# Designs tried in a protein design chat: VHH binders against FAS-associated factor 2 (Faf2). Part 36

Target 1, 346 residues: FAS-associated factor 2 (Faf2), of Rattus norvegicus (Rat) (q5bk32)
Amino acid sequence: MLPFRFTYYTILDIFRFALRFIRPDPRSRVTDPVGDIVSFMHSFEEKYGRAHPVFYQGTYSQALSDAKRELRFLLVYLHGDDHQDSDEFCRNALCAPEVISLINSRMLFWACSTNKPEGYRVSQALRENTYPFLAMIMLKDRRMTVVGRLEGLIQPDDLINQLTFIMDANQTYLVSERLEREERNQTQVLRQQQDEAYLASLRADQEKERKKREERERKRRKEEEVQQQKLAEERRRQNLQEEKERKLECLPPEPSPDDPDSVKIIFKLPNDSRVERRFHFSQSLTVIHDFLFSLKESPEKFQIEANFPRRVLPCVPSEEWPNPPTLQEAGLSHTEVLFVQDLTDE
Key: E = the ipSAE of ESMFold2; O = the ipSAE of OpenDDE; V2 = 0.75 times the mean of E and O plus 0.25 times the DockQ between their complexes.

## First folded at step 22 (VHH; framework vhh_7yz9_2)

Design l1 (from i4 with L109I; at its last fold request DockQ between E and O 0.46; V2 from the best seeds 0.52)
Fold by OpenDDE, look of step 22:
Structure l1 (fold): chain B 346 residues (1-346), chain A 123 residues (1-123)
Amino acid sequence: as target 1 above (346 residues)
Amino acid sequence: QWQLVESGGGLVQAGGSLRLSCTASGFTFSDYYMGWYRQTAGNEREWVAFITDSGSTTYADSVKGRFTISRDNAKNTVYLQMNSLKPEDTAVYYCAADYEEYTDLGEWIMDYWGQGTPVTVSS
């Protein structure tokens, strides 16, 4: 019976191969891999019951990913719907309580029919020769690889023995991978911490530099303000001096002591100094103000007061006196003592 | 946290060249296998080029002789030099990193993926 089966499968394979050249296998396009798996699960339960290994709920790729991530064995079952041994295998071996227990406890289990696009895709990758087909996949030496293949009808006890053998033979590699992964993780954590620390340090340095810059700028601004104030004060003083000089130059000549129309004024300054000068009765009070203003020792702002009667002389144009009166109009005598009051601080 | 950042995508005329870059962070770049994938709208992501930690390179048949993958471990960067570009090369290109290799499984489950960079080749 062996030669006939071999010939039949070979012919079928040749025919399938030939048909692939004529019409692309509709199974070649996976459009809904999850649907394919779910469909298979339902069909399986309908035929064989609900007592079966826990089917991985996801695509083949997802199953591989989880097997890698969790460092677990992945058992892949490819179901041949049209193969004569498939029903017997599923009923007697795959759904045996001991097999279910073994699979559920020690490995992930992914299954699909090869009549479904997803199953067909996986079949093309794993290249099964006959059915039932089982492949054990695990991470070994940084490689996800098939570490065992079981093809053909197998009894429950033999299945258990073979699966156990495959797992036991490869257990040391899983342990090694776990250790390596842990080491990598630790290294990554350390690196991350270092990077974070470095970034924190950089930020701190940047902040420090920013503060320094701000402080420098603040100092510079203050210095500039002080310089501007000094310059302004110098200008003010210069202008004041120029004004004093101008006033001095514009003063009428001093009358002769023999001039009957002259007034001798003694000015008492705030510093108790005395200055005397003669003026004409016909001159405006502005002249005496200008004279005092032109003196170096005179305050910047001042008023002139007479004591008899006590009064402030209107020497500067105001709203009340747009034109200051003459000395005569102000009621000054031939000899007067006037007091200069400093108003600079007012 | 790990990160892959692609750059260099854009519009190019048929027959033109483009160089993609992918900068990695958050893992030991030198120990990882690096790969480029591409995806068009409505299609599955396809493998384009792969470079091992030792610098061995592998290319998809569709890009063989036109594309070159390289890596600079000092810069944590993998490159894809694309020459003689065709309209069929239009896709979003993704950088990926994996510590493990996949042998004879028909799948390559990458550990890390970038966000992708679009490449458009005009006729």
Scores: ipSAE 0.575, ipTM 0.837, lowest interface PAE 0.9, mean pLDDT 89
Fold by ESMFold2, fold request of step 23:
Structure l1 (fold): chain B 346 residues (1-346), chain A 123 residues (1-123)
Amino acid sequence: as target 1 above (346 residues)
Amino acid sequence: QWQLVESGGGLVQAGGSLRLSCTASGFTFSDYYMGWYRQTAGNEREWVAFITDSGSTTYADSVKGRFTISRDNAKNTVYLQMNSLKPEDTAVYYCAADYEEYTDLGEWIMDYWGQGTPVTVSS
C-alpha cells in the first residue's frame, strides 16, 4: 500500500526524535544505524555460524514501525560482547533449530551489539540489567510497549516456553487492535461517503434554485414587457384623442347655408353612419381630412373617395400631392357624397 | 484517504515571526497526536514540537520559548507559531500524525506525514 509505505520511509528519518528522549551523551549519536545492524549480522555468522534466526535488516525504528503496522511481535536482542554468557546463549539457545523455527515463524527479530551506537541507544531506552537480554515488543491497547523481558542465560527449551507464553498471553490484544483499526477506517469511509452525498444533494438543490430563479426572471420580464406594451398603447390612444380635439378646435367655421361658395358634403363612414358638413370651395382638401379625423368614430387611418368619377381625393400631403388642392381644384360640386375607407390595418 | 497539508511557509527576516498550519483530512483529527519536524539538505529530519490528543505539548530544546504548537480540533488543524526566528531555523517543515502511543521504547514513530513547507530565514 503506497501511502503506508511512503509514510514509513519518511518515518525512518525520525529516530533523531528518539535521541531527544534518551539521556544527552555524545556516545548516543548514531551515524550509521544500518551499518551497526549489518556489522552485527556479519560478526554473528563468523562466530556462531549461518544457522540462526532471520535478522531484521533495518534499524530499531524500522523494526518498531513494521511491528506496529503489521501487528506482529518484535523480539529485540541486545548483545553484550563482553559478558561471559553471551557466547553460550548465541551458540546453544539462539542457534538451536527449534528456537530458530519459533522466531522465524512468529515474530520479527532485531539484534544489535550494545558496543555499537544503535545498540547503545536501544540499551538506554530498554535499560537492561544483565545479558543476554531479550525484550518482546508489540502494539497493546493503542500502545507500543514491552510485554516481556528475559534477562540472563536461558536454555533453549526454557526460551521456547517463555517466548510462547508471552505471545499466547498477548495474542488477543493484536486481534483487538486489528478490529479497532478496521472500525476507525470504516467510520471514516462512511463519514466521507455521507459528506460526498451531502455535497451532491447540495449541488442538485443549487441547480434547482438556479432554474427556478431563471424561470421567475423570465416570467417577470414577460410580465414587464406586457405591462409596458399596455401602457404604451394607452398613451398612444390618449395622444390620438388629444390630437382629434386639437384638429376640431382648429377647423375653419362652417359656412352659412346662404354662402354661394358653400359645399355641403355627406360622408359615408366605414360603420355605415353618415355625417354632414358644409365647406368652402377655397378650402384645401386637408380641411376634409381634419374634420373626419376629429370625429370620435373615424378610423385612425383612412382615405376619402368620390364615386363619379371614382377616385381617391388627395386630402393629405403625399409624394404625388405635396400640397393638397382646394375643393374647387378637386372638382367637387355644391352637394357631394364622399366615402371614407378604413386603412388602419395597412 | 489520509492527507496532511502544510501551509504558511516562506521567507522572513531574522527576528521575525511565521505561523505554520497543517490541515488534516480523512480521519478523526481529535484522536491523533500531532508533531512538527524540520529538515535541512543532507541532514536527518529533526523533531521540533509535539502535541497530544489532550493538548499537552513538548518542544525540542533548540526552539523552547520561541515556538508554540497548538491545535484546533474543530478545523482539523495544527499550528506552529514561530517567533524570534534565526537563520538556523531555515528548513523544510513537516507536519506529522500518529494514533498510537509509545511507552519506554526510546522512540515515537509518526505514521503519517505531510509534503512539507519551506521556511527561509534571512540574515
Scores: ipSAE 0.533, ipTM 0.801, lowest interface PAE 1.3, mean pLDDT 84
ESMFold2, look of step 22: ipSAE 0.291; ipTM 0.675
ESMFold2 (binder alone), look of step 22: mean pLDDT 81; pTM 0.811
ESMFold2, fold request of step 23: ipSAE 0.487, 0.301; ipTM 0.794, 0.698
ESMFold2 (binder alone), fold request of step 23: mean pLDDT 81, 81, 81; pTM 0.817, 0.812, 0.819
OpenDDE, fold request of step 23: ipSAE 0.553, 0.453, 0.454; ipTM 0.831, 0.795, 0.796

Design l2 (from i4 with S30D E101Q; at its last fold request DockQ between E and O 0.76; V2 from the best seeds 0.00; counts 0 for: pae E 2.4 > 2)
Fold by OpenDDE, fold request of step 23:
Formats: C-alpha cells, sequence, structure tokens
Structure l2 (fold): chain B 346 residues (1-346), chain A 123 residues (1-123)
C-alpha cells in the first residue's frame, strides 16, 4: 500500500503543478489588500477572541512604510490556516497577555492569512518554510530587511525571549538610523535655506539692475527730448530768418522822396524803436507788412495799427479780406505813423 | 521642496527608441537610489529599473536587455534609455527616489515620485 500512496501523492503534486500552469492561483492577484487584512482580522477574532496584539490597520506595504518612517520594528505574522500548529500558536502564544503586551509596546504588528491574496503575496516574498511564521523587519543600514525569523510552533515564554533578543540585538541600529535621519534632515533644511537665500539675492540683484536700466533709459529719453526740442527751435528760428530774408528780397524798391505817389511811413515797433520807409499808394498793405516782417527787430506775429482814426490795418489776407487793400484804399496820407503791435504771445 | 520632473515621453513606433529624463531637486541626489516605474490604466505601478547611489543597476525581467538606466549626478538627472520598444511598454513612466532600500521584502516603497511622463508605443 506504500507505493500506491507515494505514487498518488506524486501524481497529485504533478497534477497540482500542472494545474498551476493552467489555472493561476486565485491568490496570485491582489485586488483588495485592505479587504484581505480586515477579513483575516475578523476570522482571527472569531476563532481566537478579541484579546490579541493590535493588528496594523493597513496593507503590508503601509506597514513597511510606517515602520520605516517611524523607525520601529515590524512583526509580520503569516497565518497558515491549514497548518496543524496554527491554532495552538494563536491560542497559547500569540494571544498570551505577556506576548500581547510586548508586541503592542515595542513593535508594529501586521498579520494576514496566506489564503488571502495579500497574505499570499507577502508569503511569496518572505518565503516561509513552515507555520506559524513570524518575521521581524526593521530599517538597518539604509535597508528595510528581515532581522529575525521564527518558524514553527513556539511557546509563549520562548516567543518573548526570541523577540526580545532580536530587538535588543538590533536596537543600536535603530538608534543609529534615527541619528542619521536627523542629520540628513538638518542638512537638507540648511541647503534649502541656502538655496532660498541665493534665489532671493539673485532676484534682488535682477531687480536692481532692471531699475537701473529703466532709469538710464528714462534719462536718455529726456535728453533726447531736450535735444529734439532744441533742434526744432533752432530750425524754427532759421526758417523764420530765411523767411524774413526772402520777404526783404521781394520788397519793391523804395520810392523817391520826390515821388508824389509815395507815402512816408514811420513804424513804431513794440520795442520803442522807429523805422521809416516809403511806399507807393498803389502798393498793397501786404508790402508794408512784409517790410516789417523782414526786420530783425519785428515780432514774429504782429498787426499794424493806425491812430487817426484808430484802426487795425488789414495787411494780411484773411477770410474777410482775401486781398488786402492798397495804401491808398486804406486811406493813408502822405505821411503816416503806424504802430506795430506784437501778437506773438497771443 | 523636493521635486522630480520627468521628460522625454511621447509617441514612438514599435521597435523604436526613447530616452526619458528625470531631473531632481530639493534633496541630496547623490545619496539617493533612483528608479523608474511604469503604470498602465487600471493596473498597479510596476518597477522598471533601479540605480543605486554607487551606480549599480537592476532591471525588471520584462525590460532587461532593452532598457538602460543611468544617472548624472552633476545634473541631478536620471535617465532611462528605452530601446526596442514594444506596445506592451505603453504606460505612464514615473521617476522615483529613495534613500532606503527594501531587501527581500517584495516591496519597494520610494520616498519621492515624479508626476510621470506618458509613453505610447504604436504597433
Amino acid sequence: as target 1 above (346 residues)
Amino acid sequence: QWQLVESGGGLVQAGGSLRLSCTASGFTFDDYYMGWYRQTAGNEREWVAFITDSGSTTYADSVKGRFTISRDNAKNTVYLQMNSLKPEDTAVYYCAADYEQYTDLGEWLMDYWGQGTPVTVSS
């Protein structure tokens, strides 16, 4: 009967192996890791009661993360539901008051059944040989790693001793990691501060340079404006002078004093100077205006006024007088005194 | 504040090549392990390549021989040269940094993650 059992088991194993190739283990896909943990917790409490170590409320990954972050020991328990020693271990050892106290006080505790996908996944990673399976995990030399493994049925006192031994043996590494982390953090903060200070300085410098540039530009613009104004004024003056010269060149010759048709005009300028010139009665008032305009002493804009009777002479073409009258038409006598009024500021 | 910024993602034809870059800031880059991960819609993020502070590299089996991870500490940049790309490589690729390693735990939990860069490989 011995050979038949061996053959049966071998065939069954081969079949199971073959089936594994055909049907992926349903535990191979973790879809709800939190659900797996919660389910296990409920199952555990149903079987063994509520007096147990505090289960980490999260996934295996979360437990690892927290253990790393907090620099704590993480005890991982993988429960083999079908293993003969699992119940005894849970009842007598894991749920012993002293064990509960130890675990709760000194380590995080994560547990899951290997029949659950999450537990199975962890099982594949930790590669337990038998059950019950316990692994102590901690951060050591910048590595999260298993620092102790307990496999098989163990009594409460022995469990306490073993866990304590593992923790004590590795406590110095946790302390060192804590110090290193603190140093690293401090260094990082300092670097950040330095970087910020540098950036601030750079910004300040850039702003100063910007302002300087703006100021320079403003000054340049102002200078340019002033220069342009000066040039414009010079041009204006030149043009005015040229115009005066042109008018002078275009003036009719001065009549002779013996000319009966001539008018002697004395112009009183705004600067109290007097200028005298003769004109013909037949000449337009524009001629006397041009004469005055051509004088250096004359204002840029002016009108000519007669006192007897007082009147402004229409010497410049206007809407009212498109053709200025002649001296005769304007009623001038053989000798006249005319007053030049400056209108430049009007 | 720390930052990882990925670049270089895009559309590429099957058999083509792409080079991803990740620039790090806000931490001591030289001391950190760097890695590339990828994630497809509806799936978990998977590890692709890893490079230690000393320059030792590790690759997922799926990309071994095709992808090359490298780092330039002077530029605070990690690279992923992807050659012989396949449609199966289509994913969002994430740069990650970690000061610590996970040894034989079945997990690798990185401290810092980039925002990711999409890579699409067309057939």
Scores: ipSAE 0.573, ipTM 0.813, lowest interface PAE 0.6, mean pLDDT 89
Fold by ESMFold2, look of step 22:
Structure l2 (fold): chain B 346 residues (1-346), chain A 123 residues (1-123)
Amino acid sequence: as target 1 above (346 residues)
Amino acid sequence: QWQLVESGGGLVQAGGSLRLSCTASGFTFDDYYMGWYRQTAGNEREWVAFITDSGSTTYADSVKGRFTISRDNAKNTVYLQMNSLKPEDTAVYYCAADYEQYTDLGEWLMDYWGQGTPVTVSS
């Protein structure tokens, strides 16, 4: 019984599942690529000694990436453990002092056994024909490219000559790539500076427009407030005038001059004009206030004063005089002169 | 100052479609190779598709005929149209860019990477 469930969508999916049971080469399953490199280095030192080129300590992918980034040559060595020439090459060529010096000074050096999964994977990509195998890799024309292959046993002097020839024939491509990278970097810095200047100008224009809009709104609000104040004052004035007209219409009739109970009152207004009207002794003093209020010339607030004796007449209900007295109760004579004092607190 | 921002991922039923987008900034987009990669839990990142600066496309065998990569240089954007999706397509999808390419070396490496957008294909 299998522990997992199969969910197949097509006959092709069933076929792909069946292909998984074909026995793949164990080396095609790379599980510890750095371990494969380290194992090779340790085996190399056990067999051939510690005097050797500096090995790149990392995966093939890492070595390729570093060679691209640093614009360096990468020398790849694939070791055939079972090949009769491998020991001679390692001992006699790779460990030669002049070879060590060349490799250490001019290139990255990655090496692995093709019996290990990482080495086998690289072998399948590079497709060597025999051992020992060397490949020189560099960035050329925007592509990481094999620019030289050396296969079979080679003496140290010939190895030096061939590696040097490959590098000298391709060095100008690396110089060209370095120049192109610097040019791209300079161009991108300049474009970034131009973009920053454009964005700063755009932000400045937006802030200028925002401040202009705010000033227009402030002026509009001020203009509206002034206009509203004018309309409110005119409405207030009209309401007051209408109230004066209403009071005039509600006044009791003026008594006949022949009425024995009539009182003739001469009012002296704040503008020094005079107004005369007859009232009845039985009428409340409020009719005096209502009459004066109905005049166009009268202040909004006023009080009425007599001078013989000097007193303020209670013509409007107050806390002291809730019910204003009649003209008779206030002691007014048949002829009176009263003074209107402006109390308007406008 | 470079950036790659992916969008368009999500949950979809088997047989359905999704369109992934990746918007680039901080480099001259027109000159760069663009690609899509994906990664499932516990596995290495897998190449899915490339598009060159000239618009030539290549695809992994597992997605050929179902996925289409395209680019819009005016919008600095690369797209991955994913049709006929399978549960096996479930992964985090990454946008990638590089000026240089690794060809015929057994490697498909990229220098610039997005943060990834998850895609889940349910049965």
Scores: ipSAE 0.459, ipTM 0.777, lowest interface PAE 1.6, mean pLDDT 85
ESMFold2 (binder alone), look of step 22: mean pLDDT 79; pTM 0.802
OpenDDE, look of step 22: ipSAE 0.461; ipTM 0.802
ESMFold2, fold request of step 23: ipSAE 0.247, 0.360, 0.297; ipTM 0.660, 0.735, 0.690
ESMFold2 (binder alone), fold request of step 23: mean pLDDT 80, 80, 80; pTM 0.813, 0.814, 0.813
OpenDDE, fold request of step 23: ipSAE 0.333, 0.346; ipTM 0.738, 0.740

Design l3 (from i1 with Y108F; at its last look DockQ between E and O 0.57; V2 from the best seeds 0.00; counts 0 for: pae E 2.6 > 2)
Fold by OpenDDE, look of step 22:
Structure l3 (fold): chain B 346 residues (1-346), chain A 123 residues (1-123)
Amino acid sequence: as target 1 above (346 residues)
Amino acid sequence: QWQLVESGGGLVQAGGSLRLSCTASGFTFSDYYMGWYRQTAGNEREWVAFITDSGSTTYADSVKGRFTISRDNAKNTVYLQMNSLKPEDTAVYYCAADYEEYTDLGEFIMDYWGQGTPVTVSS
């Protein structure tokens, strides 16, 4: 007779349920589930010795979680302290070497007294009918499920046989779950890799675009600078030309060759060309400078030099000569040769 | 890394409505069952609503007829529309994802949990 009694809700369970609404069982409040487990373990070892299956060190929830995560069987033992068969079961069956070996090798083992709040809570969930109570739990068809229940006193050999039977009957499901999990994991890894690759590609593209933009901007700025320089140079040339024209317009009329107060000046330009013009002795040296300046062939910056004696003529107002001297004051004769020196590169 | 981010919590008057959202990342959302849970101070977390990968919905008796869970796989988002809110609905609401179905073992073993969003219903 397979001790797998799927016990239907007995009238007693209904009454117990109803009574629970009237007087909350003090065990209904789990305040220290870990403490409950530890306490049970100590009590168990005190009564039955240290040769027992390895107790799961954690709450029922943690045991379920680990069983799920690791795809392992979880054997849950609920201990009835006041039940007559509990001591015999623990001494003779649960602590049998062969049983210990089986449990430790093939499943997680969680145990608690139903007198403890944690054990009581689990009892309410699993709804045991008698003691000792064992439930085998595993992940099956995407659901944590009780796949076997053993209730009542059982001998060591029978316990081994029943547990083995339950595991063997469900081995195919466990294997299928493992395969499915592996497939999911592989798919997830692949997706992550793809996502990472995509992000990396996007970043690379963004960086490329950024660099292109920077290069374009750099080129634009350079072009703008060149254009500005050209415009500035054109403006400078235009201004210079306007100034030359102005100087030319402001020049006194050339004296007659018959004018006794006139000076004939031959200017030797840097390009070896010669220009001659007459001036009045009474005119400032600025006039001869203005004349030369107004010439298209004249350098932008120049000085006028006389050879006898060698001297630079002060033709432009300076700190030393705020008012340039007249041609007469400068000691020029009726006929003079003056040399124009280019200072443009200075 | 996987992430569940809840939003939409806040203060609401009794009889009012609120819509919670949970956005998932880091896993294949469409393959997972999604659930809403709630927890009050000093109490255990309780199940509120569940929606399967196929769109089948289940509700706790306490919220049945008032709350509606839905999902948008394109947005990797699960929603909880809460109507006719009561002071008793005051809690921190948590979004959870699980590849496996809900179990009647008295525990909630979910693969992923959000950080929670507080909902306060004033009388």
Scores: ipSAE 0.355, ipTM 0.747, lowest interface PAE 1.6, mean pLDDT 88
Fold by ESMFold2, look of step 22:
Structure l3 (fold): chain B 346 residues (1-346), chain A 123 residues (1-123)
Amino acid sequence: as target 1 above (346 residues)
Amino acid sequence: QWQLVESGGGLVQAGGSLRLSCTASGFTFSDYYMGWYRQTAGNEREWVAFITDSGSTTYADSVKGRFTISRDNAKNTVYLQMNSLKPEDTAVYYCAADYEEYTDLGEFIMDYWGQGTPVTVSS
């Protein structure tokens, strides 16, 4: 028991210690993917010269996205730095003028060393067996797809033939996708046109409804305004009538014709009618105004004039005459003709 | 034109739940693959979840078992139900759509993107 128990825990402790030396591959963490591609381009030109296919300057993901959007073939080259055939392939095949012309005219070209994190990530996805490695990728049936793989050393004429064969065998899928994209675009344009027409109809209906509501409210406000004006005029007229009746009730009695201080006054109204009434010389001129105001025929505003001399009689208190005089003080005769002037029109 | 609009983000305590929504317009939603991505400041966008036009789902290992992607084609909406949230889930979450796929190449690239909705998970 004791030997087994001791040995068992000791072996587990040694095993746990050894497991902590299993470290993730540093290439598993991509920190500068564009830098990895630029580094390869620099190394390539240093080793093989500047006459080479145009390298795609961007990440693998960007190259895939561009190939899909542009409906182009993407050629992916994975460089094995440690493989004997890599130098021969780069010098003899990739830098051959006919190969450069083919790649530059027909495809996007992405290249990276598998010793760099970005190249290693692509190697994990494409799972190459040997170097040099080329993969042709294109959009096929809604899927970005590897449609050709070339592994191992290849001569420039054979490379041209193989790349051309892969492209010729797959070109009709790109034509089909171009047509399908145009169909989807036309459907979206039609839907947009239908939506715009619907929104325009809604806007027209909303404007029509707004104008109807505005006109209805305008008519209602006008009707209310007319009604309020009518009620205000009726109230004013009623108040005036009540005041006229009150003044009539407060008039002093008409003096006897035999009274030596009696004044007979004939009033000429603006409508050419006349009224007569006797007053007492001791009465204030306000009695004359109150009498005339109590008449239905009288204007709402008026003044009273005498002739010989021509003058306006102060029958209501004013700044000039704060306390209207008596008939005697105003110089009226026992018989007098007075004229009522309408002041309503200014 | 096309549009993807995310909603449902906010502040939540660790262990809590949040449901994100993304409403699509301007394309035939039922034909498109949909996905959710997230991004912390200064880092690349990280794939979170993916749902095909037929309803098949795939998840990143960091969220598997905690997050659920779903879609409602009648409402042109994709959802991300986030349960058992951790402070590490704090990010801006993006809705994305694509008619084509890259899954056989080990990529989850999308052509259409929303503006993002921030999610903050407090300790």
Scores: ipSAE 0.369, ipTM 0.731, lowest interface PAE 2.6, mean pLDDT 85
ESMFold2 (binder alone), look of step 22: mean pLDDT 81; pTM 0.814

